# Ledger of designs, part 26: VH-VL binders against o60147

Target 1, 175 residues: o60147
Amino acid sequence: MLEKNKYLYIFRHIQTNQVLLSQGNVLKKTALFQLPYPLQKPVAPNGMRPAKLRKDHWVPLLKVEFPNESMFQSVFMQLLNYRKYRSVQPLTSDLLKLPIPVRRRKIMRQEVPNTIADLADILNKEKFPENSVRLQLSDKSDSEYADWPPSVQIDSEEIKLSRGFREKTTVDEAR

## First folded at step 1 (VH-VL)

Design c33 (framework fv_patecibart)
Fold by ESMFold2-Fast, scan of step 1:
Structure c33 (fold): chain C 175 residues (1-175), chain A 120 residues (1-120), chain B 107 residues (1-107)
Amino acid sequence: as target 1 above (175 residues)
Amino acid sequence: QVTLKESGPTLVKPTQTLTLTCTFSGFSLSTYGVGVAWIRQPPGKALEWLAHIDWDDDKRYYPALKNRLTITKDTSKNQVVLTMTNMDPVDTATYYCAHRGYGDYYFDYWGQGTLVTVSS
Amino acid sequence: EIVLTQSPDFQSVTPKEKVTITCRASQSIGSYIHWYQQKPDQYPKLLIKYASQSFSGVPSRFSGSGSGTDFTLTINSLEAEDAATYYCQQYDSLPLTFGQGTKVEIK
């Protein structure tokens, strides 16, 4: 039996740079629930969920391979918690001076560097075995948003954006 | 571009409380994965880690000293403050604050250090 | 707490010679070790992170290796400016701990 849920697939929005996490190589509508909730005052919302998932607007950012499901679940849950925590953090005075739509766009654009930094922080705090976690990026320069622990090995081959993430193996017979 | 500087009293009497301030520039403690630590070095001896504080206000202390240590931050002022109670001559040391990069415990930029002497 | 023991405590080395400094951990720490250089009356400077990764701007003559309990900092060809005390630091477990230091002097 093959192990399930040992891969984390990270997508980014081509226009906003928002990030969604997925256990599979195909993004599901339920992934939209990862986006921050609108908050009541005193904090302005850092983002709102889109009404519909447009799959053509989301492209691969990063694929993470863990040696087992337990490590995957730990990191995945911590990343979701980091994203929720970020939604309640105080905004800088420079951001507060911007109109709300401009402010939201600027915050959204930071989700890629923030997610990569968060992933690295989690992996640095967790004591995983050396070279046990493999990263494959669509753009290797994005790895420079963070310093990676000895547990991480970065794949020299980039993900081809024209292809997306590798499709799941098709079965000859439905059964 | 990243700079840190320690400030506070250079002479402390036994039993008094030491308060040191680290003022920094070139980074923000609202930046994710970033932290600031306090490390001391008694004259002619090894480095000793005391405490650190992260962007998310997570605080860690050297266990044997945690009853005496408090670390706080003011992100709007770019400052981290360390308080150490009940000073003893054995606490005489150069005290450093240092930048921790990207969620890990290596210290890539350090303040100049401030020598704190504990004597009567 | 994890104890780091450096060897030797002191070495006097002729310029251009190879210097090897060892750091031994009281228990396995994977590759979670960093190396610092401290010149007299100066603050420490990061040389090597994660056992073997050079910090930005550090001369190529410095390299690190090892895993588990035994780690090595190597200076391939000692320059006069390398006279300093070198410290290892582990990050495997809190509290963070440093070795006792290895002092390198030029003959």
Scores: ipSAE 0.005, ipTM 0.475, lowest interface PAE 13.5, mean pLDDT 80
Fold by OpenDDE, second read of step 2:
Structure c33 (fold): chain C 175 residues (1-175), chain A 120 residues (1-120), chain B 107 residues (1-107)
Amino acid sequence: as target 1 above (175 residues)
Amino acid sequence: QVTLKESGPTLVKPTQTLTLTCTFSGFSLSTYGVGVAWIRQPPGKALEWLAHIDWDDDKRYYPALKNRLTITKDTSKNQVVLTMTNMDPVDTATYYCAHRGYGDYYFDYWGQGTLVTVSS
Amino acid sequence: EIVLTQSPDFQSVTPKEKVTITCRASQSIGSYIHWYQQKPDQYPKLLIKYASQSFSGVPSRFSGSGSGTDFTLTINSLEAEDAATYYCQQYDSLPLTFGQGTKVEIK
C-alpha cells in the first residue's frame, strides 16, 4: 500500500462536538454518513446529520500519522466499528432521565473523549512498533482522555489547521 | 391497564400547604425508565408542568415553583405525593398526575384531575 | 424556558372542514413536540408524538407536521366529537412547557 495515505484526521463539529474521521486533511461529503442520524436541515443542533458538509463548522481534533496506509486502514475501520458499537448500547439511567434531545446532545458531547479513548484502545491492541505512530492534537489536553501505548509519539506542537482544513501559516497567524 | 387517580383537599386557604396524592395502577415506579409527573391547569387556561419523579427517585421541578414544590414516591403503595406550600388563589387549578412515556417526556396516561380551589 | 405559541387561540369550524393549528417554539426544538386533545371537563389525551406520529387509537383525520420552530396539527375533516382544546408540548429541554391552547368549536 502507498505510504502517502497514512494520515488520519479527526474533526469535531464546533457546535455539536460530533466527530468525523477522515483520511487526509480534507473532509469529504461522504464523511457525513458517519453520523447516525438522518439528513436534516438546518445544521445538526441535536445530533442530526446535516444535509451539507459545512467545512467551516468542523475543526481538527487530532492528526495521526501511521507508518503505512495498511495500518491506517486497520485503525480507521476499527474506529468506525467502535462508534457503531456504542450507538447500540443501552442508555444509562442518567440519560433516561433527560428529554431525548438533551440526551442526544449529551451523547454527542461524549464523542470526542470516546473517540480519543477508542483510538488509544485500538492502538494498544495493535501493538505497533515503538514510536511508529505520531499523534498531534489540536489541544494537548485532549491526550489526557486516554493512556497511550509506546507505539504512539505525541508531538509537542499542536495542530495548526484552520476551519476549512487549511494549514495555518505564519502569515495566517499574523492576520 | 394503566390508571391514575388524584386525591386530596379540594379547598385550601391561602398560605396553607396543598398535599395531593396520585395513586396509580398498571405500572410500577420500580420499573426502569418509569416516571410520574404533576401537571396543573387553571380554569380556562393552559397546562402547566409542575414536577416529575422517576424510578430512580430523581426529582424535577418547574423552576419558578421549585421552592414551593416537593414530590415524593412510595413505590410499595404505587403513590406519588405532591406538596405545594404557600398556596395562593392564583394556584387554583385542576391538578393532574400523569404517566410519562417510557424513557421519554410525553404523557400517555392521565388521571381525571382534581380541582383545587384556593380561597379564604 | 422554551415558549410555545399556538395560533389561533380559537376556531369555529363547520363539520367536515379542515382545521389547522400552528405551534411555534421560541427556539428550534427539532421534532420534539407532542400534541394533546382536551375535551371539555376531561383530561388531556395524547394525539401526536414526535411532531408527526399518531398515538394509538387516534383517528386518521388527525396528523402532525413540522420541524424546528414551526409545527402544525391538522384535522383533515372535522367531526363533531373533535370539539376540544388542543395543546402542543415540547420535550427538547426542561422545564417541559405547553402552548396556550387552541380551542376548536363546531359551528
Scores: ipSAE 0.032, ipTM 0.650, lowest interface PAE 3.4, mean pLDDT 88

Design c34 (framework fv_patecibart)
Fold by OpenDDE, second read of step 2:
Order: C-alpha cells, then structure tokens, then sequence
Structure c34 (fold): chain C 175 residues (1-175), chain A 120 residues (1-120), chain B 107 residues (1-107)
C-alpha cells in the first residue's frame, strides 16, 4: 500500500502559462509564493504574482504519483530549487531586446516545458525503481518536452480535472 | 547633449516610396539598450509608432505597415533610415525619429519632426 | 494590439485649476505606461515614465498614477504653459501604442 500525500499536481495558468506546484489536487493560496513577482489586481499576463489566488484561472498540467511521501517531497523540493535556479540565470540576448513585460511573458511561456523537463531531469537523477512513478498528463503531448526515465510510467489516459480544481474528479479512476 | 533630426522629402506622390533619414548625436546606436524609433502623427491626430531599430540591428515594425516599412541603421554615421513604400494621402503626417530606451521602451528624446505630404 | 483610450478628448481649464486625464487600456498592462506632452507645433516630450515617475525637468505639478487598466495624469495647478495635448503610451507589448490624446486648453 502506498503512503498518503504522494501526489504531485502541477497547475498551469490559463493566460500566463505560469506554473504552480501542489501537493495534492487542491491548489492552496500559499502556492502563489512560488511566483517571484508581486502584482496588483487583476491578474495580468505579465509574469507577476497575483495578490489573490483565482483557482478558476489554473488548470491541471500533470499529476505524478510517487511510491511514497518521501519521494514526493524530495522531488517537490528539487523542482522548487530548479525553478529558483532558472530565475537567476542570465537572460539571452534575444530576450534582452524585448520590452521588459514582453520578456517576462516570454520567459513565463517557457515555464511549462521547463517544469516538465525539470521533473524528468530530477527523476532521471533519482533513479527510482522501474515504473514506480506514475505520470498522468492533461495533454499527452506535453510528455514530449522531456525524455523520461524507466522509473516513470506514463499513463495512457489524460488527467481529467476541471479548471480551478477543488474536488476529485475522474482523474483517479480505478486502474 | 542628445539630438535627433529628420531629413527627407516633404512632398511625395501617391505610390512613391518615402525615404527618411534620422541623424542623431549625443549617443551611439552601438550602446546596449539603445534604439531609434520612427513615430508619425497625422495632422490633428494621435501618435503612431512605426518601427524601431536597436543596437544589435534588431528591427520591429508596426504590423499593419510591416510590408511597407524598412528600417536600417548606419552606426558609423549615426543615422537611421526609414523607407515606406506605396505612399498614400492617408500617410500624410509629421514623421518623428526618437531615441528609444529598451529598459522602459520609452522615447526620451525626439527630433523636431518633418511633415510629409502625400499628394498628386 | 493594446488600445489606449484617453478621457476626455478635450478639456478647457482655468489656470490654477486641477486637471485630470485618464488613460484606459484595453487589457491589464500593469504599470507599463508613459505620458507625453506635446505643445502646439512642437514635438512630443516625455513627461512621466513608468506610470508615476517624472522625467527630468518636469515640474512637480505633474504626476502620474494608476495600474492595471486605468491610469491618470494629473496637473495639480494648471499653468498657461501647460496648454498641450497629452498622450499615454504603453510598453506592455508590441506594437507600442499611444492613446488618442487629450487636448488641454487654457480658458
């Protein structure tokens, strides 16, 4: 039997494509602290942290089931670290040529593929047992952003969660 | 002291190509974060950004006019040239060149502008 | 493109009175806006940058405020020399766009 709290959910903002990590399927207000730049209302697609969580603006990107909570926590923390690391990386010349808001948006647009790639990289390094990690994507094509290690079993079914998810849906169907 | 000055024809016939030159001083277009933009203003109307070119020769155009606009620079001469093809009376306007700072994408110094009239 | 709509289009004001000009963006642009002053038969001059920062040489009677979609340029006490058309300009995204302008005249 697998331990409780072993599920990683990654949410994507419908406009900005910003990414939030969540333990469990309920996106908490504290998740907003993952975003680096504060912003006043309303939420704008300019790469800043909204003052208030609008759950209806976030959709699930993927779900990862780990063998246990410890593995989840390890990966979760590493993902946060990867994000932080990227945030301090030098900007490319092309980005520097853009207005700051445009630049920020462009960077944010890459958060989804970057996060997916980060996850794969972390999992590759962790060397978990084969097929011990279950990955379910809202869009299967998103799996193409990375090469996955043998530890990852990609679910044949797409995650089925509503926008602004607060309740369990059909995503955890018997398998 | 930063200065910009527009030069070119003040009268253009329809369908002809307009070529305007911006000659500037007090700064270099080789400096990081610096650009030169062209902005026009029809008589009694609002300002319209047309194009800009930066220190790295990156060019941006107003989308609706992109196919008609070409912007180039000669850094050694401190000049930026704008060409606009297929001129129409609707293109009658005062054309300004201005220094653009990319940090804020604002225009801090402007030329006096040159009125270009398109008429047969 | 982002459309900036200013209000009013025209304003006739008595000297020493307060002038308020509004610029509304078609979408939220944070604080990514600048203001320009254009006097008759002159080129535009940068007045306020970054929504609220006065450009060099700008009198203290000028101020800017706002965020999101609504921005305001204020002249605390109108001087005769302030007769001009004022434009807001956004740099949130390309293409860069201006408001239609607000003409301020002195009564």
Amino acid sequence: as target 1 above (175 residues)
Amino acid sequence: QVTLKESGPTLVKPTQTLTLTCTFSGFSLSTYGVGVAWIRQPPGKALEWLAHIDWDDDKRYYPALKNRLTITKDTSKNQVVLTMTNMDPVDTATYYCARMLYSGSYFDYWGQGTLVTVSS
Amino acid sequence: EIVLTQSPDFQSVTPKEKVTITCRASQSIGSYIHWYQQKPDQYPKLLIKYASQSFSGVPSRFSGSGSGTDFTLTINSLEAEDAATYYCQQYDSLPLTFGQGTKVEIK
Scores: ipSAE 0.025, ipTM 0.617, lowest interface PAE 4.9, mean pLDDT 88
Fold by ESMFold2-Fast, scan of step 1:
Structure c34 (fold): chain C 175 residues (1-175), chain A 120 residues (1-120), chain B 107 residues (1-107)
Amino acid sequence: as target 1 above (175 residues)
Amino acid sequence: QVTLKESGPTLVKPTQTLTLTCTFSGFSLSTYGVGVAWIRQPPGKALEWLAHIDWDDDKRYYPALKNRLTITKDTSKNQVVLTMTNMDPVDTATYYCARMLYSGSYFDYWGQGTLVTVSS
Amino acid sequence: EIVLTQSPDFQSVTPKEKVTITCRASQSIGSYIHWYQQKPDQYPKLLIKYASQSFSGVPSRFSGSGSGTDFTLTINSLEAEDAATYYCQQYDSLPLTFGQGTKVEIK
């Protein structure tokens, strides 16, 4: 049987550039709880709800293959922690000069370069074996947002956006 | 575009405390993965890493000098300060500050350096 | 701490000749090594990161190779402007350490 949990799938929103992390090649609606800026306003009067997940709005950003599940879990947890840390940091003076809607758009657009940089930082810190981590991107130029350690092997073949992480694009909202 | 500059006293007496300030431009210490390090070089000798501070306020010191070194940052002023206590003539060196990328821990841009002489 | 030993300490080379500088680590450091160039009375400049990756703006005559304990910096065809002391630096573990330096002079 194929081993589970050795792959990290990262998606980006086509309009906002917001990023979602997934343990599978299919996004689940619970992934929306990773977002600090809701894509949709709350529906129920009892507080905020995650926005409806739409398969046509999220595309593959990159896929990471780890040597084993332990390394995957370590990196995945650290990425989530980096994202939480970023959400509470003070804004720069340049951002504070901008109107709130423009500021939020600019912050959201930085999630792709920020996530890529965070991933590289974690992989460098972990000191995994040389060429043991396989990275495949939808746009290879996105690899330029980071300085990759020797543990990383970047796949020469890009992910086809029309196929997602499979021959067929799959996004799952149901359980 | 990225610049760093060291400032502080050029002459220190034995047992005194040295305080050096690194003022930089073209980047921010609020940027993830970015840090500033202090490296020294005694006349005619090799480079020696002393300390660094990262965007997340993570501070690291050379173990043999840890009890003498303090590194702090002021992100709003684009400054990093190194304090070294109980100066000795063997601490005579050119002191550099340099930008460090956490993921690489390489020093991509350096200040011009400031020579600090320790003598009575 | 990891000790980095460079060889040779000194090399006097005629222009356009190939220069090879070796850095040996006291324990395996994978490819977590960087190379710097320091000209007389100047600050160091980054040349090569992660053993073999050229830093932006560095001339193509500079290249790095190696892994584990043995690393090499090569200047394929020495130019007059390359007269400098070259240092390796490891990041495998703290404290960060540098080699003792290799001085390259033009004959």
Scores: ipSAE 0.006, ipTM 0.561, lowest interface PAE 10.5, mean pLDDT 83

Design c35 (framework fv_patecibart)
Fold by ESMFold2-Fast, scan of step 1:
Structure c35 (fold): chain C 175 residues (1-175), chain A 122 residues (1-122), chain B 107 residues (1-107)
Amino acid sequence: as target 1 above (175 residues)
Amino acid sequence: QVTLKESGPTLVKPTQTLTLTCTFSGFSLSTYGVGVAWIRQPPGKALEWLAHIDWDDDKRYYPALKNRLTITKDTSKNQVVLTMTNMDPVDTATYYCAHIYYGSGSYPFDYWGQGTLVTVSS
Amino acid sequence: EIVLTQSPDFQSVTPKEKVTITCRASQSIGSYIHWYQQKPDQYPKLLIKYASQSFSGVPSRFSGSGSGTDFTLTINSLEAEDAATYYCQQYDSLPLTFGQGTKVEIK
């Protein structure tokens, strides 16, 4: 029997503030399918070519430790569903009035606050034991985007952005 | 499964406005990563992309024709409408609408309508 | 805009022979090219996407290759049903553009 993963790694784009979820401390190219826009559009300004995963452009946002694999899987799946749901909602009339580049920039900037809020919402709806979920952030002020339930313990140590989640200064290129 | 069909006038006089409707089934234009394009083909000539509209109301037009083209969608009716002003005999062509799925990691026109021939003459 | 030039313009081929169609881009487009088949009086159908990936339902005799500026569509063993005009299309940059087409006829 192999050990199951109980950690969720969340990364953010240094320029756009877009967010990617990972089951490992290294991003895979397939994670790009999580983006709120199709792969070609936000990363091909003058064309329709697909996005490439840039090792140096994604830094850790937060790491979540769950007490067991089943709780991790439940929250991870729900968070992916929340992201999918957000990406298919009709845009507001106010956003539709903006030029496309301005509109996309505004939407992408909201990914960090939205992901933090979604995570907190999922954890508030689940009835996990007190202090059973451990949250470690790269910037502790990001925890202020949401109200956290008693099940969440926020780590006093921050993740160093330049070091990824461990020894390396950048995220390894996905295969 | 996925089907598209073009409709509109088959004969247009010079200087008039052409309005074409694409009615589709098997997908929704509210679905993330989905778009619909208009492509035309003059008799015996190559294909020419005109415009497309995506699930998020993002609209793109062929630059040389941009001032003449308007593309809109009605997601509740499963329709995309192309309007082209100031028609000229050189605009005589078969007009196609086609499905786009960006989430495939490429930008193919993977399913096409049957096309509608529009003749511009007096 | 990116200009795509196809060669040859026309080819008459005996059944079972190998057909090669080339598409040359006026500037590098990576692998951001698709190939379409258009039979007489019909709408175009997608054959190959992203230079070399077969679209679903496309016979294995069709293959694509190339990168940068030079691309090739190959029909390994021509069948009667393959009589058509073939078009390449780039999606590296807007506006989206097509080649002029290559007409393949059966002898």
Scores: ipSAE 0.005, ipTM 0.517, lowest interface PAE 10.8, mean pLDDT 82
Fold by OpenDDE, second read of step 2:
Structure c35 (fold): chain C 175 residues (1-175), chain A 122 residues (1-122), chain B 107 residues (1-107)
Amino acid sequence: as target 1 above (175 residues)
Amino acid sequence: QVTLKESGPTLVKPTQTLTLTCTFSGFSLSTYGVGVAWIRQPPGKALEWLAHIDWDDDKRYYPALKNRLTITKDTSKNQVVLTMTNMDPVDTATYYCAHIYYGSGSYPFDYWGQGTLVTVSS
Amino acid sequence: EIVLTQSPDFQSVTPKEKVTITCRASQSIGSYIHWYQQKPDQYPKLLIKYASQSFSGVPSRFSGSGSGTDFTLTINSLEAEDAATYYCQQYDSLPLTFGQGTKVEIK
């Protein structure tokens, strides 16, 4: 069970580019509380929290394997804190010039790179053992959003997605 | 002065791919807050937004047609290209490209091309 | 998607009369709506932006109002050249959507 509990998955909304953190590869409904603005819609609007989780709208952005659950928990909580901190920061002048719906869209576009950068920053500060953290990205180019510490080993293989946007397993590949 | 002009085939066979080019002047897609959208209008019917692209290469598509649509820009040529696959007679419409500027606090289609009628027929 | 429903679909109006066109959104969209005028065989032209702001070159007889779900385009005194189809359009959320249009003809 420790093996399952040491995995961080970060999901990206396919339309809004919003980001959700997950312990394990199954996105839970409670993850929606990570989004700041509640809205009673089945589809997540830009910068808002949908009323229901549509798993088919979320794809894995990256997967991180930690040496143990404790390390996972530490990084997970820090990521949430980083997000909270950004949410209360004043908007830039250029964003203020935009109408609200456009502004929201622009802010959402930054969630992916910001989250990746946050992860790298946290890992840099944690100073985990060399190559003790394994990072796998759905798009390798996303690794360029940050400089990674020696503790992080970037997997050469991208996350493979099956129908429903879940990670492909060996069984899936054989089908 | 802002101008836009649509170009491409006016007749497409079913299942074929439509490629339309919007050539514009008077603005640049390198300018912050600028975008170009494609909107179509079937004969005697309402307007339908298809897709748009902005200076930051952000692309948005009408969800029901997303799998069929691709929008790209060539900033150096002041062109935006829309491709639509698997055309059907129901896709017969006048296709417009339009300028978008939302740096002023609004998000209007403030300038339009004259449109090009695309007929899908065997 | 947000559905915009205009009313009426068609109006035949005598010159100099007041014309009122309504646009109702399926959900609240604040003031994130534009109005367009499309004359026969022409491309649509921006008329009103952000619910009530007149676009450059638009005659003063045109005005827009409303917020939330109900919006109105008003032509205070109809001119012959105003014969056209008018569309509302929301930009609150994607996908961008238009109303079905209101055709205004001159009696």
Scores: ipSAE 0.008, ipTM 0.573, lowest interface PAE 9.5, mean pLDDT 87

Design c36 (framework fv_patecibart)
Fold by ESMFold2-Fast, scan of step 1:
Structure c36 (fold): chain C 175 residues (1-175), chain A 120 residues (1-120), chain B 107 residues (1-107)
Amino acid sequence: as target 1 above (175 residues)
Amino acid sequence: QVTLKESGPTLVKPTQTLTLTCTFSGFSLSTYGVGVAWIRQPPGKALEWLAHIDWDDDKRYYPALKNRLTITKDTSKNQVVLTMTNMDPVDTATYYCARISGYDYGMDVWGQGTLVTVSS
Amino acid sequence: EIVLTQSPDFQSVTPKEKVTITCRASQSIGSYIHWYQQKPDQYPKLLIKYASQSFSGVPSRFSGSGSGTDFTLTINSLEAEDAATYYCQQYDSLPLTFGQGTKVEIK
């Protein structure tokens, strides 16, 4: 029970690039409350449906290992606050000129670079010990969205297909 | 404090067009994930969702009424406008506007409602 | 369109008794349901979100449960101020639909 909440898992939607934060390696349905709008289901003939957790639509983006729960909670809460702050900023005129589906897709696709940049900014502001935070990515090139502090050790190996992680088509819905 | 208030005519003749305005304060309809919905309630009957408009101008309408409904927003005035054409006595109802909080599609704050009577 | 059927239509209840209101969906909606309270001549107020999550400021005597097609709103100990019509509303698909309402009054 002491090991709980040592890891931050970040998942991305394979089509929209929207990001979900999780305290565990399996997404819970309640994480969908992080999304501002429901995703349109493939079988929905009319309009958009409320978001449904589809195990084949979410894949790991990155995993962050903290040395203790206190550091995890601090970073996790700050990351949620950064996301909330971004949500209240006005849209640029360039985005407002786009058709609604194109506009939404462009905004959603920015969640990955934005989340990575926010994570790095939070870690740069905290005074964590050198090499105390371990970052492992599904695509190592995503680490280039930000400059990382000395406290972060980026794993040379990308996220492996193993217990706790699924291939890009399998993310289990939890109760 | 978040508030919404409906305004418009209280009496409409059959075949006329109804225009209702929702004026709100305490939030911006430029906020990511926020929307405004219109709901009506005929006297003694259940609530009926009519339309909503989201922060990014996405508009949704009740399918059976979509050819009669238009929803627009003016973010500078903090207003959302609903237009309904070809009014009929069966459209007599109290019309409400409400905020959609976004993340869970909850209608968390409602206006007081405005009764619209359709009669000759 | 998803049809929501509430039961009972009307219930007259002695103060302090437990009230149970059910909402049945014509197809599975997961947990994508809200509950609202509407007092006479007033606007509706959001009570429960996502089947079981209490909205801020709502008294603890109100609780929601259920998933799939069968949902329940419970008032653990009815107070006089709880006399109202209660509505369920689904978010699984468009169009958004409400139940027909359950009127609760005090004996």
Scores: ipSAE 0.006, ipTM 0.515, lowest interface PAE 12.0, mean pLDDT 80
Fold by OpenDDE, second read of step 2:
Structure c36 (fold): chain C 175 residues (1-175), chain A 120 residues (1-120), chain B 107 residues (1-107)
Amino acid sequence: as target 1 above (175 residues)
Amino acid sequence: QVTLKESGPTLVKPTQTLTLTCTFSGFSLSTYGVGVAWIRQPPGKALEWLAHIDWDDDKRYYPALKNRLTITKDTSKNQVVLTMTNMDPVDTATYYCARISGYDYGMDVWGQGTLVTVSS
Amino acid sequence: EIVLTQSPDFQSVTPKEKVTITCRASQSIGSYIHWYQQKPDQYPKLLIKYASQSFSGVPSRFSGSGSGTDFTLTINSLEAEDAATYYCQQYDSLPLTFGQGTKVEIK
């Protein structure tokens, strides 16, 4: 059941803490389309999508194994929707008081905890069978950003970080 | 109560095909997260996972035996069938079917097993 | 495939003594390991899930620990009924694999 298409990897940018979702352990350039490019200011940070993907700027945040590809796709799309929803929400008065660069940084720093919380929320709603979803984090403390349903089995071992990739295995390389 | 029971021939000649049926009760293979696995154990030896099938008709096989194995399910009959071609005396073993609940691949309920002897 | 090596292969233990069985994986598998008990002429029974989670109905004297490559099944106080062969099984990756087994006999 350990198919690449059943795995969600979330990467974070080493500088900005922005997050990208990936199907499988290899970050693809198409993932850049996940980064916001707002049409209107100042609802969301603009210019956040680089022209080229620098894989070496991204490290794995967590990996999730789903029961099947369909479930992966469902959760993946829901995560994107959650992100999109946040991007169009009005900024709080507190944020509006901040200089634009500071505001952008603050919003970006929230992407990691927000994404983790979103994932937990989605999984809670899906109500998968007990221990049917496997979660491994690069930093175990990141699991504290959310309450996880019984369907989620959290690995006690942290993932080994590799920029742009998760830890390479013979099986992964063969796929 | 969950139960599984293996059925099929107990004696097979070399080069013949083995067909085993797992009949279960107390659960449905239509239930999300449920699967059935086949495991064998040669006399006095360790357990060997052969294959499993889940509610979504996802099938997995032991790679070294993949070309010889076929697993199918009939949800309406609560049955899982395993076929193994080109049997050899080395394939003599007790064959078990077991329930897999979720994707931790824990086999929480087993059948009693059926001894299959491959001999001329 | 991931190879699981158990130690020892055989133990003869006096009742009420502590039994320790080790399972070593050929590569890191996190905590993705189960333990089974198989008594003579019986089918295997699930004992411990996910390295340390006791399965339903399992006596408290059984416990599991470990992560990465080294795992341990412990019987705190051996009972006569615990005479069996114990197997570890990994589910980190396919194919699913078992250890070679550890036979525990009562002195």
Scores: ipSAE 0.010, ipTM 0.590, lowest interface PAE 9.2, mean pLDDT 88

